# Ledger of designs, part 9: VH-VL binders against tRNA threonylcarbamoyladenosine biosynthesis protein TsaE (tsaE)

Target 1, 162 residues: tRNA threonylcarbamoyladenosine biosynthesis protein TsaE (tsaE), of Nostoc sp. (o52749)
Amino acid sequence: MTIDQMTIDQMTKIFLADKESTLNLGILLGETLTAGSVILLEGDLGAGKTTLVQGLGKGLSITEPIVSPTFTLINEYTEGRIPLYHLDLYRLEPQEVLSLNLEIYWEGIEIIPGIVAIEWSERMPYKPSTYINVLLTYGDEGSRQAEITPFNCTISDLIATK
Short names: E, the ipSAE of ESMFold2; O, the ipSAE of OpenDDE; V2, 0.75 times the mean of E and O plus 0.25 times the DockQ between their complexes.

## First folded at step 4 (VH-VL; framework fv_lerdelimumab)

Design a09
Fold by ESMFold2-Fast, scan of step 4:
Structure a09 (fold): chain C 162 residues (1-162), chain A 121 residues (1-121), chain B 109 residues (1-109)
Amino acid sequence: as target 1 above (162 residues)
Amino acid sequence: EVQLVESGGGVVQPGRSLRLSCAASGFTFSSYAMHWVRQAPGKGLEWVAVIWYDGSEKYYADSVKGRFTISRDNSKNTLYLQMDSLRAEDTAVYYCAKYDFWSGYTHFDYWGQGTLVTVSS
Amino acid sequence: SSELTQDPAVSVALGQTVRITCQGDSLRKYYASWYQQKPGQAPVLVIYGKNNRPSGIPDRFSGSSSGNTASLTITGAQAEDEADYYCSSRDSSGYHLVVFGGGTKLTVL
């Protein structure tokens, strides 16, 4: 609910009244973030991680349905203004994550840079040098709370300067 | 308690300059984009300018572009609007407004009381 | 920039329901926010994000959205609701660019 006091050197906590609020937060991030941005998504099953990524896709003008890649590991959406790479590491051990060469998704060398959204980022044995962590938790009566924490960057580092 | 207090308005002749200030308190100023919105006498609300929470992005209405400059000092919790080459049509009450996009919805959750700028010869 | 269209005036009888509408292409993607303004006063947020009310706003105020249209509904209008009402939305052409409707003057008869 109250965001003001939690933002300077810590997480920004956002009250999300319903699923539409979560979707709209995703839309805002999808329109705003620059290519090469990495979002690490945390939260229990049903906490709204997929809804946030669906918002991300809408913000990027992706029209195909966005679904959790729990079984496919990686879903790539390239029809938008910049690509969206949606990863779900739930089924992988850390050793198996190493074989995915995840760094290619944020280095911008071998793959066209876009927004990278990674669920179950706890499975990663290493992290990108800069990223945004988004923790979604349950609230009362269908509400959620999002805690957004940038690491080794500010959100403005990830927003195109025009 | 959130408060926004504008100052710097007054009567000024065409072609001259004026600087408005908005002192913010009761919230983490550096976490929010801030806007200036004006209202000419008897007219509707007109968006003037926005500055992002970190000062990195600034945008202006076409009617003021090249003449007005928005800025902020996050260490002082203060928003500014530098108005140059003022015209009669700039006569309005100028509001500073706190812009919330963190709730997942974009809206102005708090407004200042406004400061009147009158441009007359 | 996108535009938002409102009727300039509407009237409602005491205790009756009135709906104020706002139309524009940005409303297909972004929800409207609604502001009440009484003469000589700053605008006050009454509805945001489809149908959310800030603390202190009476529950007779509600919002709805469909396609390119957003609506503010006042159920059981009271004399104190007489004011100008403005809708606002994000401009679809850029980040944090904002557009306002022309405003609707509500007269409570």
Scores: ipSAE 0.007, ipTM 0.508, lowest interface PAE 14.7, mean pLDDT 82

Design a10
Fold by ESMFold2-Fast, scan of step 4:
Structure a10 (fold): chain C 162 residues (1-162), chain A 121 residues (1-121), chain B 109 residues (1-109)
Amino acid sequence: as target 1 above (162 residues)
Amino acid sequence: EVQLVESGGGVVQPGRSLRLSCAASGFTFSSYAMHWVRQAPGKGLEWVAVIWYDGSEKYYADSVKGRFTISRDNSKNTLYLQMDSLRAEDTAVYYCAKYDILTGYTHFDYWGQGTLVTVSS
Amino acid sequence: SSELTQDPAVSVALGQTVRITCQGDSLRKYYASWYQQKPGQAPVLVIYGKNNRPSGIPDRFSGSSSGNTASLTITGAQAEDEADYYCSSRDSSGYHLVVFGGGTKLTVL
């Protein structure tokens, strides 16, 4: 079996009726994912990516507002169950991402591992060996759909309490 | 080459206002966050304020919050610091500093030469 | 609540190794950057991240970190290295805020 076939067999589609459903999905992931988890977040503007990351923060018991990392590239939230590292690669070309040494956020050698959430992950010319891809798309009548696809793992392998 | 040139410093009486400017060249100014850092005579470096690349977010040191306002004009590649209600303890060299966002680290890769602000009667 | 503590002065003999240290709780999480400042001049970045040098900075400058401590090491100190050295890091009270150490005056004897 190839890595792509294993990943496809593990994909989960979730119907999200409204913004609160998107927030609740984020909360679930924030409550259950283990340190070192990497979420690659895809979707068009307005598809709910910000809401999902705000949910991640809430699920981690982070009480400070989750704000855009477009200024600092990386925002770090350390008051929760485990740290949240929120990245936005929008301003970067793929070749510029190579210089960031992003692996320090998930390898657990130089920095305390936590949940890493990367927006505009399509800018990455490399990916971690293990990650969860979350694609948010518009559905009918204001709904959204989340396609959660783990790569080189299962979702249960990354969930602390399941 | 990257250059940052501060101006607007001078001698000013307590309670008055002064506006500093920083003219930037040699990089895409609108893509980077900019900071003001000051240094009182014979003292260490003290962070003052930051402004996001697009001007949407601004943050200040507690010592200047409510008195200083940071702003930028990306069409003119210029950073500003409006200093109101000046106090003797605001006397310092004020540096404009560029923040490097491309490496994922928080550091100042370039500094201006500084402009001296003296608050005295 | 973040503050960075540096010794105010240190000396080293010409050609010998000196270590300048910076201590603070933010350093358990964030790497320090180091700035060299000579009298009447603006600060110059010498080390950023764990141990990265900007172009033009001599290889005798290196950085290290352990626990709540960051260190700047100069191997084979030269006369032109005489300066004030400041460490800096993210302020733990705000992920977008910056804090500086008090500075260390290096004298090359």
Scores: ipSAE 0.006, ipTM 0.514, lowest interface PAE 13.7, mean pLDDT 82

Design a13
Fold by ESMFold2-Fast, scan of step 4:
Structure a13 (fold): chain C 162 residues (1-162), chain A 122 residues (1-122), chain B 109 residues (1-109)
Amino acid sequence: as target 1 above (162 residues)
Amino acid sequence: EVQLVESGGGVVQPGRSLRLSCAASGFTFSSYAMHWVRQAPGKGLEWVAVIWYDGSEKYYADSVKGRFTISRDNSKNTLYLQMDSLRAEDTAVYYCAKVPYYSGSYTHFDYWGQGTLVTVSS
Amino acid sequence: SSELTQDPAVSVALGQTVRITCQGDSLRKYYASWYQQKPGQAPVLVIYGKNNRPSGIPDRFSGSSSGNTASLTITGAQAEDEADYYCSSRDSSGYHLVVFGGGTKLTVL
């Protein structure tokens, strides 16, 4: 996609004092995002990406434990208000990611739209046309910073109906 | 016009092997994943196998895993199913089927061949 | 591994509406596709995805889904609609595998 086709909303920086703050951010996103949303999670190992996805699950009212799909690659949760598709690309090379054809999870043709959360999205050689990027970085004394950047969308465009 | 033509069916004894072919035309064969689906006489449809557009990935139904091998020759626009250690339960019309979109992740079939009958009997 | 359940037979009067159902756990996360098969012929795709018709399929055919159930509706059934109808979905493993329902024989009276 060319730059003139891309719409980038303002980046939001959020201070996260502890693990509970990261979980709560995930809960807010899980409560508000509509089906078809894609969240790309970036950041170092241990920076809270899995915690954020556990929050997404809670916000969706998923009671099943949310675990990292590092070994399964894809975990699918269907008990919530909309499905959650949780992917972890940690063990994959870019060529292997191409073979997964991840676009089936956000294009809405065969797979019922839900929230798609992709950990280690830095390994993707391509991105969806519309997504929310979440970068988690370390701070002092167990704190984190989240940088949230919507691409070709706004958070308002993705708010769930109540 | 998309066409898929299966061939290679026939009557074979249990334990023997048979190779099915599917000749494709009317689309860029090398850009699409291809599937095999079978139907026993008077029964329903059963998925058999899939092969990616470039031959890099292959998946099989549990009932045929270890006995059947799917392959393709993109230079000849031809899909194959090598069937080893055939059993009476493998008796069916075998269809080749095309997915509608580029790359191999889809599982609905926009075009089917006419089918070729495989009968496994003594 | 996963199963899709269909009733084996259903009847509809000419010009009336009929609904054919398909049930299975995979339908909670994947849309069903529907195929029409007439005696001695290969299956024909009539509905895929949420509610999409391939080119050439009459608009009397529609699809819907909710929870673990998918439905094919034929509004104003015609004599030529008499056939076997199969639902299909991605298998329980989700990535590339396919499962079919047992089929429903539709008789147009």
Scores: ipSAE 0.558, ipTM 0.806, lowest interface PAE 1.9, mean pLDDT 86

Design a17
Fold by ESMFold2-Fast, scan of step 4:
Structure a17 (fold): chain C 162 residues (1-162), chain A 122 residues (1-122), chain B 109 residues (1-109)
Amino acid sequence: as target 1 above (162 residues)
Amino acid sequence: EVQLVESGGGVVQPGRSLRLSCAASGFTFSSYAMHWVRQAPGKGLEWVAVIWYDGSEKYYADSVKGRFTISRDNSKNTLYLQMDSLRAEDTAVYYCAKGYDFWSGYTHFDYWGQGTLVTVSS
Amino acid sequence: SSELTQDPAVSVALGQTVRITCQGDSLRKYYASWYQQKPGQAPVLVIYGKNNRPSGIPDRFSGSSSGNTASLTITGAQAEDEADYYCSSRDSSGYHLVVFGGGTKLTVL
């Protein structure tokens, strides 16, 4: 699948024409990212964050339904090629996030490394040393735009190695 | 080097209370979460409770919640377990165990005390 | 019941390799820790994380995991390895809860 994109400084912009395009971006990320990857998802309600994570699940070969963890806080999926840890900080005040000590999900000490996807990551007062920020914004004609900004890593991992 | 020494165990009647202590030395006590783990005679290990480095958060196994209270005094390098409304099934050797980090997110214990026996009987 | 399942007993001949297993759904997400306990003594941590040994633990002890199973392997078992071995992990139902397996009694023949 072809995805239109632009790179500006450290950021890559990807045009997403519809929901299927957002799902396909997620599939690409799920197929290519390695264990230990952290994706920080930002964007307003309805911008496609959960759709992107559903794509991540498909790219990981997870067959069970991926649902928003808004009420459960954390959903953990283990049937894929590597685990998927899906968090949603929507219901939390920023100061409450500190007590969660989310770093256990990416330190690789006791938690088996997988892909960590955090929705509403703008509520985090701290960031992992390595992460990929994905900002989903509304565009014209019902489209979306993904602004992908890697920190201490490269987005070359977004390319399938087939 | 690192030592954890439990005390306060003994024989007690059902419904009564006991307070266990754990004296720590050889490490910076105030920097680590501390746990209590118990083992009934001839049985396996059962996690009981944890307290964070500064005492700000505490968590308990369902079997003891509402009856046991974990606390610490960082100025004395001492961990406590207040056990109320004791039952026969609380009979066990109680171990003090050092957590890996300042909080309870990690489940391995690098140092254990020798344990103190609590026997709840009539 | 137990979230983590271990066989109650296993035996190995002196100098041979033995594998002690721990099974549970939480092990798909969390590495197991392994403790050795000799009669009348406190448990001793022998493996934590993917395959980390605390200082003083012989290199014949190693850990591995796959799917819902974690394993402790002792390569070239010695007489002093005779003990009860417990696996432990984070409880999948609670953010701060710890769970232990039922223990495996290792006899060195």
Scores: ipSAE 0.399, ipTM 0.773, lowest interface PAE 2.8, mean pLDDT 87

Design a18 (at its last look DockQ between E and O 0.77; V2 from the best seeds 0.00; counts 0 for: pae E 2.4 > 2)
Fold by ESMFold2-Fast, scan of step 4:
Structure a18 (fold): chain C 162 residues (1-162), chain A 123 residues (1-123), chain B 109 residues (1-109)
Amino acid sequence: as target 1 above (162 residues)
Amino acid sequence: EVQLVESGGGVVQPGRSLRLSCAASGFTFSSYAMHWVRQAPGKGLEWVAVIWYDGSEKYYADSVKGRFTISRDNSKNTLYLQMDSLRAEDTAVYYCAKVPYYGSGSYTHFDYWGQGTLVTVSS
Amino acid sequence: SSELTQDPAVSVALGQTVRITCQGDSLRKYYASWYQQKPGQAPVLVIYGKNNRPSGIPDRFSGSSSGNTASLTITGAQAEDEADYYCSSRDSSGYHLVVFGGGTKLTVL
């Protein structure tokens, strides 16, 4: 799938036949999203959220392995086109998320803007002013569906200018 | 106006303890994270510790971890640094410093500093 | 441990432009803040974030960053700009931790 297809069709739902399709969606997003983009990843355990982030890393040309920040909470990758900030809120209560001030990662004051990917974003009691929600659900016969919903922005607003 | 006034510095022998205070005024102290930064005579700045606005999170430089304790009393608008097991290397002017944004303590740049209080660890 | 590196001294003629640099791996993901310190005084924040000046800081002060390097530029240096300048950033070992450069003494000739 191409970025032109996403902007022309304004597709909010994408069929993902296999794990490779999920990785490729991540690659597309990593190649095209501009610095300051926030992706909120929702879905059940095993639904492909980490695979999508591995795709983001590949799309950004990050060569080091993208791993789940299970006990580090936040992994930061600076090798690519722009930084990738990967968060996993699985182990946190909403009140604990409030105390982290995650907004420092997208407000562009102290931290250089990059792509922020937050797994288990359902745990967040607040949202950025603009973001892309990506809900991954199980489909039939090993497939998945990604529902991509931009909030207070359009996909074209977040795509790098040619 | 915003003011931060440090006190409690002095001459102390190695291995002893000292407690520093920072009296804050001119802003809603309970809404801002506070930091301690030190500077040895003739040397550069070295970050020491941070405490979040509600006291829920505290972080320390490796050089002081396990020896220093940061705390605050929001009812008195006062920040503290308890310094235990002092070493000659702890000799410095100690500054308290305020982050510019209300809420938690994840910010690391300082819009206001106190004038500092000198701690001399000497036998 | 990773730290921020600054040249210890730099000079500039009155009215000319000077650039003070700061280098470290943390600067690949975090902006540097810059502090001016005059003898016997507390540090004063002059630049933070990409290129923000606190109220009261003259517009001759500007900041920039590229890769692992951050720079403070003073355009049209004045006598009162003579001071030590420290860069600072978040430490790469923890996002709540702070690191300072060793400082650069600016002499205005």
Scores: ipSAE 0.679, ipTM 0.849, lowest interface PAE 1.2, mean pLDDT 88
Fold by OpenDDE, look of step 5:
Structure a18 (fold): chain C 162 residues (1-162), chain A 123 residues (1-123), chain B 109 residues (1-109)
Amino acid sequence: as target 1 above (162 residues)
Amino acid sequence: EVQLVESGGGVVQPGRSLRLSCAASGFTFSSYAMHWVRQAPGKGLEWVAVIWYDGSEKYYADSVKGRFTISRDNSKNTLYLQMDSLRAEDTAVYYCAKVPYYGSGSYTHFDYWGQGTLVTVSS
Amino acid sequence: SSELTQDPAVSVALGQTVRITCQGDSLRKYYASWYQQKPGQAPVLVIYGKNNRPSGIPDRFSGSSSGNTASLTITGAQAEDEADYYCSSRDSSGYHLVVFGGGTKLTVL
């Protein structure tokens, strides 16, 4: 990654007309993102965070149902093109999140690199050095909007060469 | 130089208790999670327990849950394993092991091992 | 707890290449670590992560992973490489837990 790529954070806004649009955005991300990618998901209840992750799973060719990890905290799916690690911090305070040692999922030392998707990422007491932030907000007439912001990377840097 | 020295092993009867110690030096002990691993004579390695750098979290193998207690005294750079209700199958060389990274202390590979202390449980 | 399986014994001629394989579901998401143990000695870490070699470990040792397997490869086996080799990883039942393979005895011919 070049210095220019590290210093330029370009936000992309995407209109999501319905649930299927949210799913399709996830599919695209699952098809294009590389191992080691971290996606931090923000948005209110029902904003479509889990739907987006379901799309990720589909894009990765994971056949196992992707379910919310609200109670399990962490769901790991290893049957896709690359692993998907799905985390949900909804029930946790920042201090409690420390006990999960989330960094082990993106450091690539003991856990095989995959896509890390973290719901309610605003509860994290610290962030990775490189990640994509996805903010899902409600729009008019039941629509939604995704604001995708890369941090210390560009979206193209995280897209697999095909 | 990193050094781990286990002590406290010996011969005990079933149902008795024994306390093992591991003296650490050559690194900032209070910053690292520590583990116990055991090896029965002529057998393979078996993970026993882990304790966080500050003692805030502990985890055990099912085979020792409810009977063994891992603890540490960071002021003395010492790791402990209290073994209660000992069984014949607990007979093993017990190793203390260090993880390579400090901070979160969640890593599970070991860059340094002690030479071990032998515990023999027999009637 | 999850399980890691290894062949109990393998042999290799001096100067030849040998691969020791470890298999288990945990290896689909966790890297394996490998330990060498000689008679009467404590285990020594030889490989961890994707293919990381601790300081002091010869470069003839290498690690790899595929599917639900991990492998330790010795390229150009030496007499001193004769030992027991154990794989290890996080436990699938709890990522804070640790599991070991049954070990592989390597004989150098």
Scores: ipSAE 0.756, ipTM 0.884, lowest interface PAE 0.5, mean pLDDT 93
Fold by ESMFold2, look of step 6:
Structure a18 (fold): chain C 162 residues (1-162), chain A 123 residues (1-123), chain B 109 residues (1-109)
Amino acid sequence: as target 1 above (162 residues)
Amino acid sequence: EVQLVESGGGVVQPGRSLRLSCAASGFTFSSYAMHWVRQAPGKGLEWVAVIWYDGSEKYYADSVKGRFTISRDNSKNTLYLQMDSLRAEDTAVYYCAKVPYYGSGSYTHFDYWGQGTLVTVSS
Amino acid sequence: SSELTQDPAVSVALGQTVRITCQGDSLRKYYASWYQQKPGQAPVLVIYGKNNRPSGIPDRFSGSSSGNTASLTITGAQAEDEADYYCSSRDSSGYHLVVFGGGTKLTVL
């Protein structure tokens, strides 16, 4: 282990004053992340997970409306810089998630690589070898906080607070 | 040496039933999803059905849904296709096929195929 | 909605380069797989994913994709390459489902 590796891989907390701040975080990630990136979104109902994904889409130059795929499970967008695969596991038990074989979305073998954004990722019984975890929590005065934890990747320079 | 050997084909009348078998060897059968693919004489390939490694999930082409049942017996390394209410348009060579990995998800590209067994549905 | 379209026939002079195309909406998000089928035989996988060749497939076979189109390219075509070629992909209406193109007969002149 090195000090640089610990700093790069450590959780980063970002204050989100309002909905526009959450959208702007998504835009930054959508502009910056490369094909094959997986974002695992956690947080309570109303914490801003879908708003973050809408930001991802805007950062990718997607003009189609991005809505939660709660009923369809998966919405796939090919309009932008790279594909966006938007998943919502809210309605599934872990055994049901296992049966979907979601790993096909990040392995890059049969599915053209893009950004995979998974809402309610707490429902997953397994995780990819490389991902970014984003936990959205409520703060004071209607604000939010994003806790961003990279796993086997480097995003510190991309999400540094200005 | 991966081998897949289909059997149970033959000539049957419309409305009758037939059961196909696929004997597998040379790989750990119980770790792989298995597929059926058919080809009508002089025509192209048509996907029929898939079954998960443990039999927990099954999916069918619309053309056979409700009439065909895919199944497997992992203790016998055998894949089955029960074909009920057969129609003339079900006349085809039926292949069983495997994907390269189950543990990496259920792939849809087939690295090994059987030789096929002919089903003819006619009066 | 999930149809994959191939030209029914293509010809190439011996030793020349040929491209066989496959078009469909599924190919905007799923790579094509390509199968070679000779008379009386089961199909043989020649390309999958972006440009992966199974063991034993000559390097004159390659694959590519852009937009809704996938292509199989044979560089330096040989007599034994004469066959039917099928593309396949996941079905856009259900990703556990599979769809095949209608096939392309390649004639080596």
Scores: ipSAE 0.463, ipTM 0.803, lowest interface PAE 2.4, mean pLDDT 88
ESMFold2, look of step 5: ipSAE 0.453; ipTM 0.797
ESMFold2 (binder alone), look of step 5: mean pLDDT 90; pTM 0.931
ESMFold2 (binder alone), look of step 6: mean pLDDT 89; pTM 0.929
OpenDDE, look of step 6: ipSAE 0.741; ipTM 0.884

